VH-VL binders against Translin-1 (tsn1). Designs and how they scored, part 6

Target 1, 220 residues: Translin-1 (tsn1), of Schizosaccharomyces pombe (q9p7v3)
Amino acid sequence: MNKSIFIQLQDQIDKEHSIREKLTAEVDLLDEKLRVLQLLLANCEQNLENQEEILEALEIIKSKTRGLAELASNFPYYKYNGVWDRSIQKVVYLYLLASWTGRLDKSLRPTYSLLSLSEVGQILQVPVFPEESTFHLSIEQYLHAVLSLCSELARQSVNSVISGNYHIPFEALNTIQKVHSSFQVLSLKNDSLRRHFDGLKYDLKRSEDVVYDLRIHKLV

## First folded at step 18 (VH-VL; from z2 with heavy chain Y101W)

Design c1
Fold by ESMFold2, fold request of step 19:
Structure c1 (fold): chain C 220 residues (1-220), chain A 122 residues (1-122), chain B 108 residues (1-108)
Amino acid sequence: as target 1 above (220 residues)
Amino acid sequence: QMQLVESGGGVVQPGRSLRLSCAASGFTFSDYYMHWVRQAPGKGLEWVAEIWHDGSNKKYADSVKGRFTITRDNSKNTLNLQMNSLRAEDTAVYYCAREGWDFEAYYYFDYWGQGTMVTVSS
Amino acid sequence: SYVLTQPPSVSVAPGQTARITCGGNNIGEKDVHWYQQKPGQAPVLVVYYDSDRPSWIPERFSGSNSGNTATLTISRGEAGDEADYYCQVWDSSSNHVVFGGGTKLTVL
């Protein structure tokens, strides 16, 4: 029995631990800035003065996402992707929200629509459909991000009425309705995506209720 | 008030079959993923099976796959477990469990029935 | 097959803080849920999604999860906290729910 086999196994365990520590450190730095951007975008309809802060956060997040992509490309993708999966979902989600609200650039013109997965990849300069198993934005990450956007749009719809912006509730409802009908044509066999999608009906109802209240009170 | 009430437990010989039922009330049953979880006397919790809210997909622990069938009837608010080819190691309290939902949080059990005892012995 | 490891028992003096660990490979990448089970009763959810608490569970119960260890913390332990505690995850590779073996908490 040659004990060098066990020494080699311990060396591999140590190396994998070291790799995960490096990746986790980068993800933690990314998460810190994601929290900042999320707070800035939560009230952005009421605060146009925070646009430079939003653009700065977006640039830092793009830079950190690119840095993570470069580091992660040195290692097998599917062995380590669990380290960043949730954080990258949030990157995609916040870029979708920034675009929808008109905060992705200095124009301040809301799109009220979804960036495609390809468009997000182009903006972040990160692959979407790689030929090899390397760092990329996954379809699952994008679909989760779209669902998270709908939840936030339903929430902001309520707040926009309080601030007197009656246009946002209609745009939010329109977006949520389109997402709802689009997801119905998908065959969702992924356990977590199906559970996330199942909650969309509550976001739809909340958004519908806001618009209904505006119409019966003749505020529009 | 939310309730999950299991029934159908009893004493059976190895190789026999038994059908458990769980009656749900106080919530919209058809919105929820449902599970069976068992606990052998003096032992820990063991997940048995899951069924999606619309019944379109099912999952089983390896220890019961091929022998147990989870089903639901959303019109009657019932969850069922058909247990075939029972073995002594299937002896346990069987709990009906509801999977919770909270804004992007799932896969946890926020409500449990009190369980029904299944004893498989000669 | 994913495995969760808990100590069989933990003892704490009344008023002191109990910490119950749940070990698993890369468990920090998963959501950990915790249940309390008193003798003759069904389990009760006390923490979900690593650190969230149902509204009826006192703030003395808290959770954390990083690396290979999740921890349930019970501050100011009381005799009423004596129970078995189970951690639980969902494992994406098997699509199975997995429970830890349970930890018996004793308050002396």
Scores: ipSAE 0.522, ipTM 0.816, lowest interface PAE 2.7, mean pLDDT 90
Fold by OpenDDE, look of step 18:
Structure c1 (fold): chain C 220 residues (1-220), chain A 122 residues (1-122), chain B 108 residues (1-108)
Amino acid sequence: as target 1 above (220 residues)
Amino acid sequence: QMQLVESGGGVVQPGRSLRLSCAASGFTFSDYYMHWVRQAPGKGLEWVAEIWHDGSNKKYADSVKGRFTITRDNSKNTLNLQMNSLRAEDTAVYYCAREGWDFEAYYYFDYWGQGTMVTVSS
Amino acid sequence: SYVLTQPPSVSVAPGQTARITCGGNNIGEKDVHWYQQKPGQAPVLVVYYDSDRPSWIPERFSGSNSGNTATLTISRGEAGDEADYYCQVWDSSSNHVVFGGGTKLTVL
């Protein structure tokens, strides 16, 4: 059957749209679960009552992420990654947070430590490779997630003081300082990532202020 | 409170040059990316140029690339726009705008100056 | 170049809800920001990051973004809301900030 050039173009447009819709639907489901886990991890304090729910949420997110990875693997990565980049960054962020706070079961790292990209990939059972053409966790996604973690740690440091958990601010500061030092060695080429990194200075200062206040008040 | 005040606008002939300035106050100027945005009479907003917080990077719209130069002096809390080879289509109110940042939110302008009018006519 | 499309004008009765749309190819994958500009004044940020709102902006202003359309919603419209509204994104391909053409909101 003979088709005009324009008909063929329309078919391609429709196909691309359909693919994006399918991916978006999966990402939306993932995002719903991410919101649940984010609420559960809103405080650094260990809550044994919520631990089971946290583990369940982590497993659900893992499953959804793997499902998305499988679906996405059928399409060119760099054509469609805009559909899931933010959500996947959040996935990585929440797993970093869960591990850091000691809520990730069978964590590869001790409490108050940072999971590597490779470790996150291993936990989620998704590939990590900077130039892979199929679905993968990217370096940029991981770095954004780490920066998001730092912001969250700075935020929760204040909350932990209110709740009387005075050790958290010190661990948070230590992590943020290490992240800050590590990022300074990186040659960042992504404009968004550079902007995000620039924000880390504020998080570091905020964390320092919390610790200094604790010292001044002789609470630690 | 935070304030941006543009100056340097006026009437010039085509081919001439003009230098705009924006004075910032009420915030740590050196921490923020700054932009110029213009608006032709009765028309919409058009992004013109970007400069990073430390001046390490600059970006321009294609319409002004090669003719305009954005600079900043963090010691004086000042943003500048050198406009060379001006054309009639450069006629507009020029705004300096601060790029805000909030966690993962970027590339938005949370504060604007009042604008300065540039008219290019023979 | 990336293009944002807005209706030239939108009208709403006082107390009713105004909706201003911003169309763009896969705009749902971008962060959309909105600005209000009253006659003779500079633009003011009213919504950023699709749906976040500056603390000094009333809760009547909200935003959403999905697919190919972002929407600014102004509930309980009042005379003071008459203005031009612009959507804005950053386009990674061109590395440019892009504004919509603007929408004039009239409160009848």
Scores: ipSAE 0.469, ipTM 0.807, lowest interface PAE 1.7, mean pLDDT 92
Fold by OpenDDE, look of step 21:
Structure c1 (fold): chain C 220 residues (1-220), chain A 122 residues (1-122), chain B 108 residues (1-108)
Amino acid sequence: as target 1 above (220 residues)
Amino acid sequence: QMQLVESGGGVVQPGRSLRLSCAASGFTFSDYYMHWVRQAPGKGLEWVAEIWHDGSNKKYADSVKGRFTITRDNSKNTLNLQMNSLRAEDTAVYYCAREGWDFEAYYYFDYWGQGTMVTVSS
Amino acid sequence: SYVLTQPPSVSVAPGQTARITCGGNNIGEKDVHWYQQKPGQAPVLVVYYDSDRPSWIPERFSGSNSGNTATLTISRGEAGDEADYYCQVWDSSSNHVVFGGGTKLTVL
């Protein structure tokens, strides 16, 4: 085997590494903003005064996501998606949460419903179906995000009781139940997604327990 | 309060069979994926097998495929490993381990048994 | 098969910070978990999901993961930290759990 072949291979390795570094750099910046938004939305029902900060964070994340999408579009999706999958999943999750809680815009009206993948794509102005060869929001990312939302809703349902917002647990339970039912009809091929879905049972139970406690105490 | 207790280890000759068992307590056994991990004397950890919470799916390391069978009885909170056609290289401490779950975190083992020693020798 | 590479041993003085590395191809794109194993004992989870820590594990234990290297950091090393440490991932290609070779941490 000619030494020149190995030099070429090394060049390719270096190139791929360089690409991953560039993508990682963008993802890192995105992740920093995601952490901010996550904190803002963690107990958003208790503080409406942070809405301006939430909107700003959403815009920044949108911008960063679009920037990442643009950069990533130059490279094969299947080769490099591992760099951003989790971060993008988190982006979707946070936007779902923002929408669910009524923090997505200035209306401050909770929807207690799920944005579709298409709607999320539209909001973020990034492609979804069917551009498989370039950057896109994937079904798997969306489904993971939905499951993450359910976990968060279960968590927030408990917090809402503490804050005296007794309607939230019911809305959360309703959403989680619907998600649970919907996922049951899906043929999940991804083991991680299956595991994540299996965890939903726990979230459902938690949510049910909160609602039952409220009923027992005649708070609702 | 969380406890995993392995049993069934011993000394066997090559080609023989052995059945390991793990008794779980302190948690809802049926909710968790379970694994076997082994460690040869003076060596590192090696994943052996996985079984889903409901037993619907099983996975094996290449080194044990076709020889080992992982099963579980959720009614008895028991994990089992049937080991057939044992080889010298199967000599190890065998641990049962619970796969943890924390939101997006998967494929990690948050609880381990103390292990049971399996020695395969002529 | 996916391979995780750890140094065979790391030594630190008491009170100093120990860093144990785990190398793997694009490991930064995987979730890395860490286990502590003392002689004659079963492994104990000390870090999971790159940097998360079980509630019973001291804050001295932390993790990071980027590029091709994950790192377990043990600050203010104590004699009780002397153990073997293993990194672990799940490899999607082989659908297998993979452990590193382990690192012996000595606190001198």
Scores: ipSAE 0.436, ipTM 0.799, lowest interface PAE 1.8, mean pLDDT 93
Fold by OpenDDE, fold request of step 19:
Structure c1 (fold): chain C 220 residues (1-220), chain A 122 residues (1-122), chain B 108 residues (1-108)
Amino acid sequence: as target 1 above (220 residues)
Amino acid sequence: QMQLVESGGGVVQPGRSLRLSCAASGFTFSDYYMHWVRQAPGKGLEWVAEIWHDGSNKKYADSVKGRFTITRDNSKNTLNLQMNSLRAEDTAVYYCAREGWDFEAYYYFDYWGQGTMVTVSS
Amino acid sequence: SYVLTQPPSVSVAPGQTARITCGGNNIGEKDVHWYQQKPGQAPVLVVYYDSDRPSWIPERFSGSNSGNTATLTISRGEAGDEADYYCQVWDSSSNHVVFGGGTKLTVL
């Protein structure tokens, strides 16, 4: 057996590792910015006070995402997508949230509406349905992000009541209901996505409870 | 207090069948995915089977596929494992385990039963 | 099939920090969960989703996951921590739950 074969294999292993390291480094930088934006968007009241910071964070995330996309496009997508899938999902989620809450500048959708995958791609200037070998926002990432949005909306609906924004719970419930109905007609192949979708039932219930409480107390 | 209690274990000969049961209490059973995990004497943990919250989907380890059947009765808060064509290598403590449900975290087991011993020997 | 590799045993002195590793190909891209099993008892979840802890687990237990290695860290080790520890993942390729071989932790 030619020792050269093993040397070649080792070289390939090393190259793959190097690529993953480079991608991971970019993703780590992105994740840091995502944490910042997540904190900024965690409170609806704070969103109004920190609008400039939110916009700045969004732009930074956009830039980092595009940088990652450029780097990742040099490599087979499905070989390395595990490095960035969760982070990109979070990117999409935060943009959905920013748009839904009316904090995203140049939004393609009105407040309390859901951005489509295509619209998110346009905003980020990242492909959504390209060739399989290039970096793109995947359907799975988007669907996970939508579900994450629903969870956050359910959470924020409670906080909004505390802050006296009694219309937010209704908007949240409406969005969650629509998402729930839409997902029911989807043929989901990913088990993780199915599980995540199952969790939506709980979010829906939470949102319903908030709205019911508001009605009982005649706050709306 | 959440609790899982396995039963049905015993000693059986190869080729025979055995049915395990797990009684759940202290939580909304119908909301959770449930699993069976086994542990041979002196060995590590081995995943056996999964069933979705509503029983709509089932998954099996290759080692038991075609021989074991996982079922649940949500009205009785019960998880079951029908084991057919038992082999010596199926000898193990069998645990029922609840799959945790926390945001984006999945495929972990947050609660376990005490286990029931199954011995397959001639 | 996806394989998780753990050292058979780890020993630490009381009060010292124990580190139990779990190796797997690109495991850093997976969610790793950890279980503690004391002799004659059922497993207990100690860390999930790489680094999250159940509310009943002390803060002494922590987890990390990157590259090809996940690590369970037990700070201020005490005799009560003696147990077998198992790492676990879900493998999307096989659609199976996979456990590591387990690590026996001794605190002496």
Scores: ipSAE 0.317, ipTM 0.758, lowest interface PAE 2.3, mean pLDDT 92

Design c1
Fold by OpenDDE, look of step 20:
Structure c1 (fold): chain C 220 residues (1-220), chain A 122 residues (1-122), chain B 108 residues (1-108)
Amino acid sequence: as target 1 above (220 residues)
Amino acid sequence: QMQLVESGGGVVQPGRSLRLSCAASGFTFSDYYMHWVRQAPGKGLEWVAEIWHDGSNKKYADSVKGRFTITRDNSKNTLNLQMNSLRAEDTAVYYCAREGWDFEAYYYFDYWGQGTMVTVSS
Amino acid sequence: SYVLTQPPSVSVAPGQTARITCGGNNIGEKDVHWYQQKPGQAPVLVVYYDSDRPSWIPERFSGSNSGNTATLTISRGEAGDEADYYCQVWDSSSNHVVFGGGTKLTVL
C-alpha cells in the first residue's frame, strides 16, 4: 500500500474530528439553554409569572437550533447526527411540553394535545421529512420526544395534585393513553426507541394511579 | 428485595455443553431486558448475550455467536444460557444482569447476580 | 469494534479525590455507565447515563462525559472504595455492549 494513502486517511480523520468539534460546540451552547427551559417548565402549573422567561428561552433555543441546522447542513446528516440527536430530541420535547401546558405563547392556554412533527418543524423553522441527507428533525427524534413528554406528564401529574390542580392528571392520562395506543400500531425498528416505548407502560400506570387516588379520595 | 441467583456452573471438558440458569425475584421479570456478562479469572468484564423482555429478540457477542443460546421463561422468572462447543477461553464467572430502565437511560445493568463459575479444561 | 480504554491502576490517598478515565472515540456522544467491583464480589452500578447515580450510591461518586473521555470521580476517597472500576457503553454500530478494561483503584 502507498504510504500516501495513510496520510490522506489521517487528513480525513482530522477533518472529521474538526467538524465534530465545531458541531459539539454549538450543541453545548444549545444544551445550556435547554437546561434553562427545562427548569422553567418543570412546574408549569404553579408559576405563570415566569412566562416571559419561558418565551425568551424558547426563542433562544429556536435561534440556536436554526444555527445548528445551518452549520450541520454543510455535512452529511447521518455521519454527524450523533452529535446533536439527543439535544434536538430534547428541543422537540420541550416544545411539545410548552405547547401541551399552554406556555408556548402569550395565550397561556393549555392545549393538552401533541404538536405534530410538521408543526414542530414549522415552529422551529427547520426541515422535516427531507429526502436529502441534510439537517432535519427526524421521526425518531420526534417519537423519543413524545415518549419523554409522557414521562414528564406523569411526573407533573403528581405535582399538580400537590398544588391542587386536579384536572391535570386526567389530561395527562388521556394524552398518555392516546400515545400508548398510537405507538402500538407503529413498526419500530430502532432498538433504543423500542426500549423507550417499553417504559411508557410505567408512565401510563403511574398516571392511572394518580387518577385513581384522586377518585378514591373524592377530590374529583 | 430484588435478587438474581445464577446456577449451573461447573467444570467441563472442551467441546462439551453446559446450561446456566438465573432465577429472578423481587421484580416483574417480564418487564426487563436481561443479559449475561462473564469475567475470566483476573480479567475484565465481557458482555455475552442479551434477550428482550418478551424474548422476541436476542443478541450475542461475536465470541459466542453460534455456540451460545440465551432464553428466558417469564412464567418461571428464569433466564438461561445454553453453552455449546465450550472452549478454554469460555472459562469465566458468568453473571446474569438486569438492564436498568430509567427514563432515557438504557443499556446499563442495575442488578447483578453473584455469578456462577464455569471452567473449561481438558 | 468499539474500544474503551482505561488506565490499569489509579492510586489515591485517603480523603483525596480519585479520577478514573475512560477513553473512546466520540464517547461523549454515548451514554457511559460505571461499575464498582470489589474482590470476590459481583459488579455494582455506581454511575449511569454519564452522571446519574443510584440512590444507594454515595454522592462522593460522580460522572462526566465529553469528547473522547468519560470520567468517574470519587471524592473523599475511603479505604472501602478500593476496587476495580469498569466503564461501559452500548455501541450502535456493532449493537454490542462494550466494557472498558477496568481500573484498579488503590487507596493508600
Scores: ipSAE 0.486, ipTM 0.816, lowest interface PAE 1.6, mean pLDDT 93
Fold by ESMFold2, look of step 20:
Structure c1 (fold): chain C 220 residues (1-220), chain A 122 residues (1-122), chain B 108 residues (1-108)
Amino acid sequence: as target 1 above (220 residues)
Amino acid sequence: QMQLVESGGGVVQPGRSLRLSCAASGFTFSDYYMHWVRQAPGKGLEWVAEIWHDGSNKKYADSVKGRFTITRDNSKNTLNLQMNSLRAEDTAVYYCAREGWDFEAYYYFDYWGQGTMVTVSS
Amino acid sequence: SYVLTQPPSVSVAPGQTARITCGGNNIGEKDVHWYQQKPGQAPVLVVYYDSDRPSWIPERFSGSNSGNTATLTISRGEAGDEADYYCQVWDSSSNHVVFGGGTKLTVL
């Protein structure tokens, strides 16, 4: 047998492991910054004190995401995308949350709505419909991020009542209701996305209960 | 208070058929993805089949594909496994298992029945 | 045909920490779940999603997953922990659930 063939196969195995290690190291650095931003946005009670920190964190995450995109574009997308898939879902999710809460820019004006996949791509300067199989934001990443946003909005509804912000629960319910009805028309064939969507009913119920409690206690 | 009760196990000859049933109670059966998992005597766990909560999709292990059929009847809270063309290697305890849900975690089994024994022998 | 590899047995002295490994190609990109099975009983979930615990499982059970190895760690091992332990993933390439071969834990 030709020994150089097996040496070449072992070299390829070692190269692929090295590539995954490089990508994983970059993703771990991104994840650290994602945790910072997530903590900052968890306190969305219209408090302006942390806005400059949020804007700084958003810019760092954008820079890290573009750096990952440049590194990953040197390698076949579908072979390695599992390394960053969950982290990029979180990038999209946090940008959706920042926009919804009015923390994406200095206007501090909540949109109470979803950025589109194209809008997120424009903001991050990352492709969403690439010509080649290169780094991009996927539809599945976006859909998972939208569902994660709904879970956070349901959670923030409770906190907003505690802090005296009685408007946010109504906007959260409106958003969750729209997401629920929009997803009903999708034929979700992706096994994990369907499971994620199935859980939306619990976020909807939680959000409905908060609004109901406000109406019964005549707080709005 | 949750219960999964398997039935229909027994001793059969190779090439014959059996139908297993799993009766569910104490939870909203139609909310849950359901699975069959088997365990040959003295051996490890082997996943057999999955059915979606609404019955719209099914998955099978390669070892049983084409021979086994998973079904559910949400009006009766029952999960079924039709096992055709049985072989000696199908000899196992068969568990019905409920797929759990926790935030964004999936594909794990948070509740199992007691199992029913299927023996395929000449 | 994704494969999970577990050692057939692990032994630990009472009060010591047991570590049960689950090997798989790029398993760090998957979510790993762990089950305990005592003789004549159905399996019981002890860890899911790599490191989460059901509310009834004590914190001395913990999990980690990185690279090609996931690990179930049982701190302060006791006789009641003697059982077979299985790791499990869902593999997106095959759309199949896969179990490891199981590890018998003995507390001597």
Scores: ipSAE 0.469, ipTM 0.787, lowest interface PAE 3.0, mean pLDDT 90
Fold by OpenDDE, fold request of step 19:
Structure c1 (fold): chain C 220 residues (1-220), chain A 122 residues (1-122), chain B 108 residues (1-108)
Amino acid sequence: as target 1 above (220 residues)
Amino acid sequence: QMQLVESGGGVVQPGRSLRLSCAASGFTFSDYYMHWVRQAPGKGLEWVAEIWHDGSNKKYADSVKGRFTITRDNSKNTLNLQMNSLRAEDTAVYYCAREGWDFEAYYYFDYWGQGTMVTVSS
Amino acid sequence: SYVLTQPPSVSVAPGQTARITCGGNNIGEKDVHWYQQKPGQAPVLVVYYDSDRPSWIPERFSGSNSGNTATLTISRGEAGDEADYYCQVWDSSSNHVVFGGGTKLTVL
């Protein structure tokens, strides 16, 4: 038996591992910044208090995402996308949230609106719907991000009531309802996405309960 | 306040059937995915089955596929596991487990019952 | 099938830091969850989503996940931490929940 065959295989394994390590390192840096932005966006009332910090964090995340995109563009997307999928979903999610809450400086959509995948791509200057299998924001990442947004909106709707912002729960409910209806017409084939979508029912109910509570107490 | 209580365990002969039940309380049962996980004596944990919150989807480990059926009754806050064609290797403590739901975190079990022992022996 | 590998046992002195590893191919790309099981008891979730911690779990418990290894770290180990610890993931290829073999932690 020719030992050379196994040596070549080992070399390939090592190469792939090295690539994953490099990508992971970039993703880790990105994740650190994502945590910061997530904390900043945790409450709607923080918009006025931390607006400059939020914008700075958004720019840093944009830069890191672009850096990752540049690095990842050297490799087949389908082979390594597992390294960054969760992080990129979070990037998209946070940008959706920033836009929805009116914290995004150059928002392409009005407050309480949902950015499209194309718009997020434009903001981040990252490709969507590429001709070739290069780094891009995927439909799946976007859809997961939208669902995550709905969960966060449901959560923040409660906090907004405490803060006396009684209009936010209604906007949140409206968005969640629209998302829910839109997803129903999609032919979802991904199991994880289906599961995540099922969770939306809970978020919708939660949001409805908040609005119902406001109505019965005649706060709105 | 949240509780999962398994029942239905016992000693059965190979080839026989047994039905396990898990009573849930302290939370909105219909909102959560539920699972069965088993543990053979002196061994590790083994995932058995999953059922979606509304029962629309079910998944099974290869070791039990075709023999076990997971069901739920949300009106009664009950999870069930119908075990048919039981084998000696099915001997284990069977746990009812709730899948946690926190944003994009999936397939983690935040609450467990105390388990019910199933012994399959001739 | 996807396999998670844990050391069968880990020993630490009281007050020392215990580290329990969970190995798996590209496990860093998966979400790892950890459970504590004391003798005769049901498993208890101690870490989920690599590093998140339930509110009822002490801060002494932490988790990390990168490359091919996830790690559960228990700082300031105490006798009450003696238990079996299991890592767990969901494998998309087989669509199965997968547990590690478990690690017995001894604090002596």
Scores: ipSAE 0.184, ipTM 0.716, lowest interface PAE 2.7, mean pLDDT 92
Fold by ESMFold2, fold request of step 19:
Structure c1 (fold): chain C 220 residues (1-220), chain A 122 residues (1-122), chain B 108 residues (1-108)
Amino acid sequence: as target 1 above (220 residues)
Amino acid sequence: QMQLVESGGGVVQPGRSLRLSCAASGFTFSDYYMHWVRQAPGKGLEWVAEIWHDGSNKKYADSVKGRFTITRDNSKNTLNLQMNSLRAEDTAVYYCAREGWDFEAYYYFDYWGQGTMVTVSS
Amino acid sequence: SYVLTQPPSVSVAPGQTARITCGGNNIGEKDVHWYQQKPGQAPVLVVYYDSDRPSWIPERFSGSNSGNTATLTISRGEAGDEADYYCQVWDSSSNHVVFGGGTKLTVL
């Protein structure tokens, strides 16, 4: 019954550390499956037999993301969101990639199209525009994920030529061009988004070069 | 090959102004976010200011805000620091630093100039 | 304002492993960068993004970051590794770059 103010402060410090440990443990488990899915999607056009593994990883990631959302909803969002921010951004990115490549069952969009932020939230069953400070997918996470998708599409465009899939480079270029023009109308004052967006021109150039090479050699 | 060369350092009285310049060569200057970092004699590194690659945004450490102005001229490949109302605590070597870029990696300094010395004394 | 804390000095014998720490509140949620500075010279990047290394830096230099501590590890320490070492982050709350106070590494 007789507690000093320093004992009360120490109790709060210990509580906050315990909360971060619980959240970090859950995020670490999510990150392990994110690494698996990323590898599976990196060569999915060349590996036609891995679809069941991709679907299994997607379902596990969805389950773990919803589990994290339930756990995190017990605590103030902006105090702890740094624990999962980077990992949730990668969840969004991999769902965008799975949908774009035609590997996401019951995607809301056809192959070679982008899911919107709202559509990603619907598929994952996670809020996107909350009225309150609760767990949600942020606009910043989505925009970073779209930019990361463009980098991967440029990479896969190069690889698709060596495998004989000559249509992928044109679809990748079309997507990257649309993202580039859409971002140019945004007033990006966010430090990290502006830095990420500034790199998009290199993905665009790489994708354009692949398409140019295909046309010069009359392969398409 | 790549070079950042600071100039404009010297000895000035408190309350006076000084303008530093940094000449860049060997890379596409207009692609890079640029910074000033200073180091007082015998002390550690202190970040001073940043400017975005197109000049559209600037940030300053609290210790210099309102007194220093970072600018760039991409046509001349130069970074500048206008230092007004100088104080004794502004005495330092001032480095021009380039922010690195490595596909989704930022906020680190991959190349530094050799620095220019600013001494504020009566 | 975000604060990074480094020990003032670390000493190791030649051939031994040096570990230089950088303490900060929840630093594991940030990306940590490390610089080497020899007397009279400009800083040189040795590790960035916690554990990545520029191609010109020997693999003896490595980094880690978790919880409240980031660590620069220099395996098989050499006399040429004697320098001051600084950790650095960008803090999203203040939009400022922050440096640690520096650690002097001595190889005896």
Scores: ipSAE 0.519, ipTM 0.822, lowest interface PAE 2.9, mean pLDDT 90

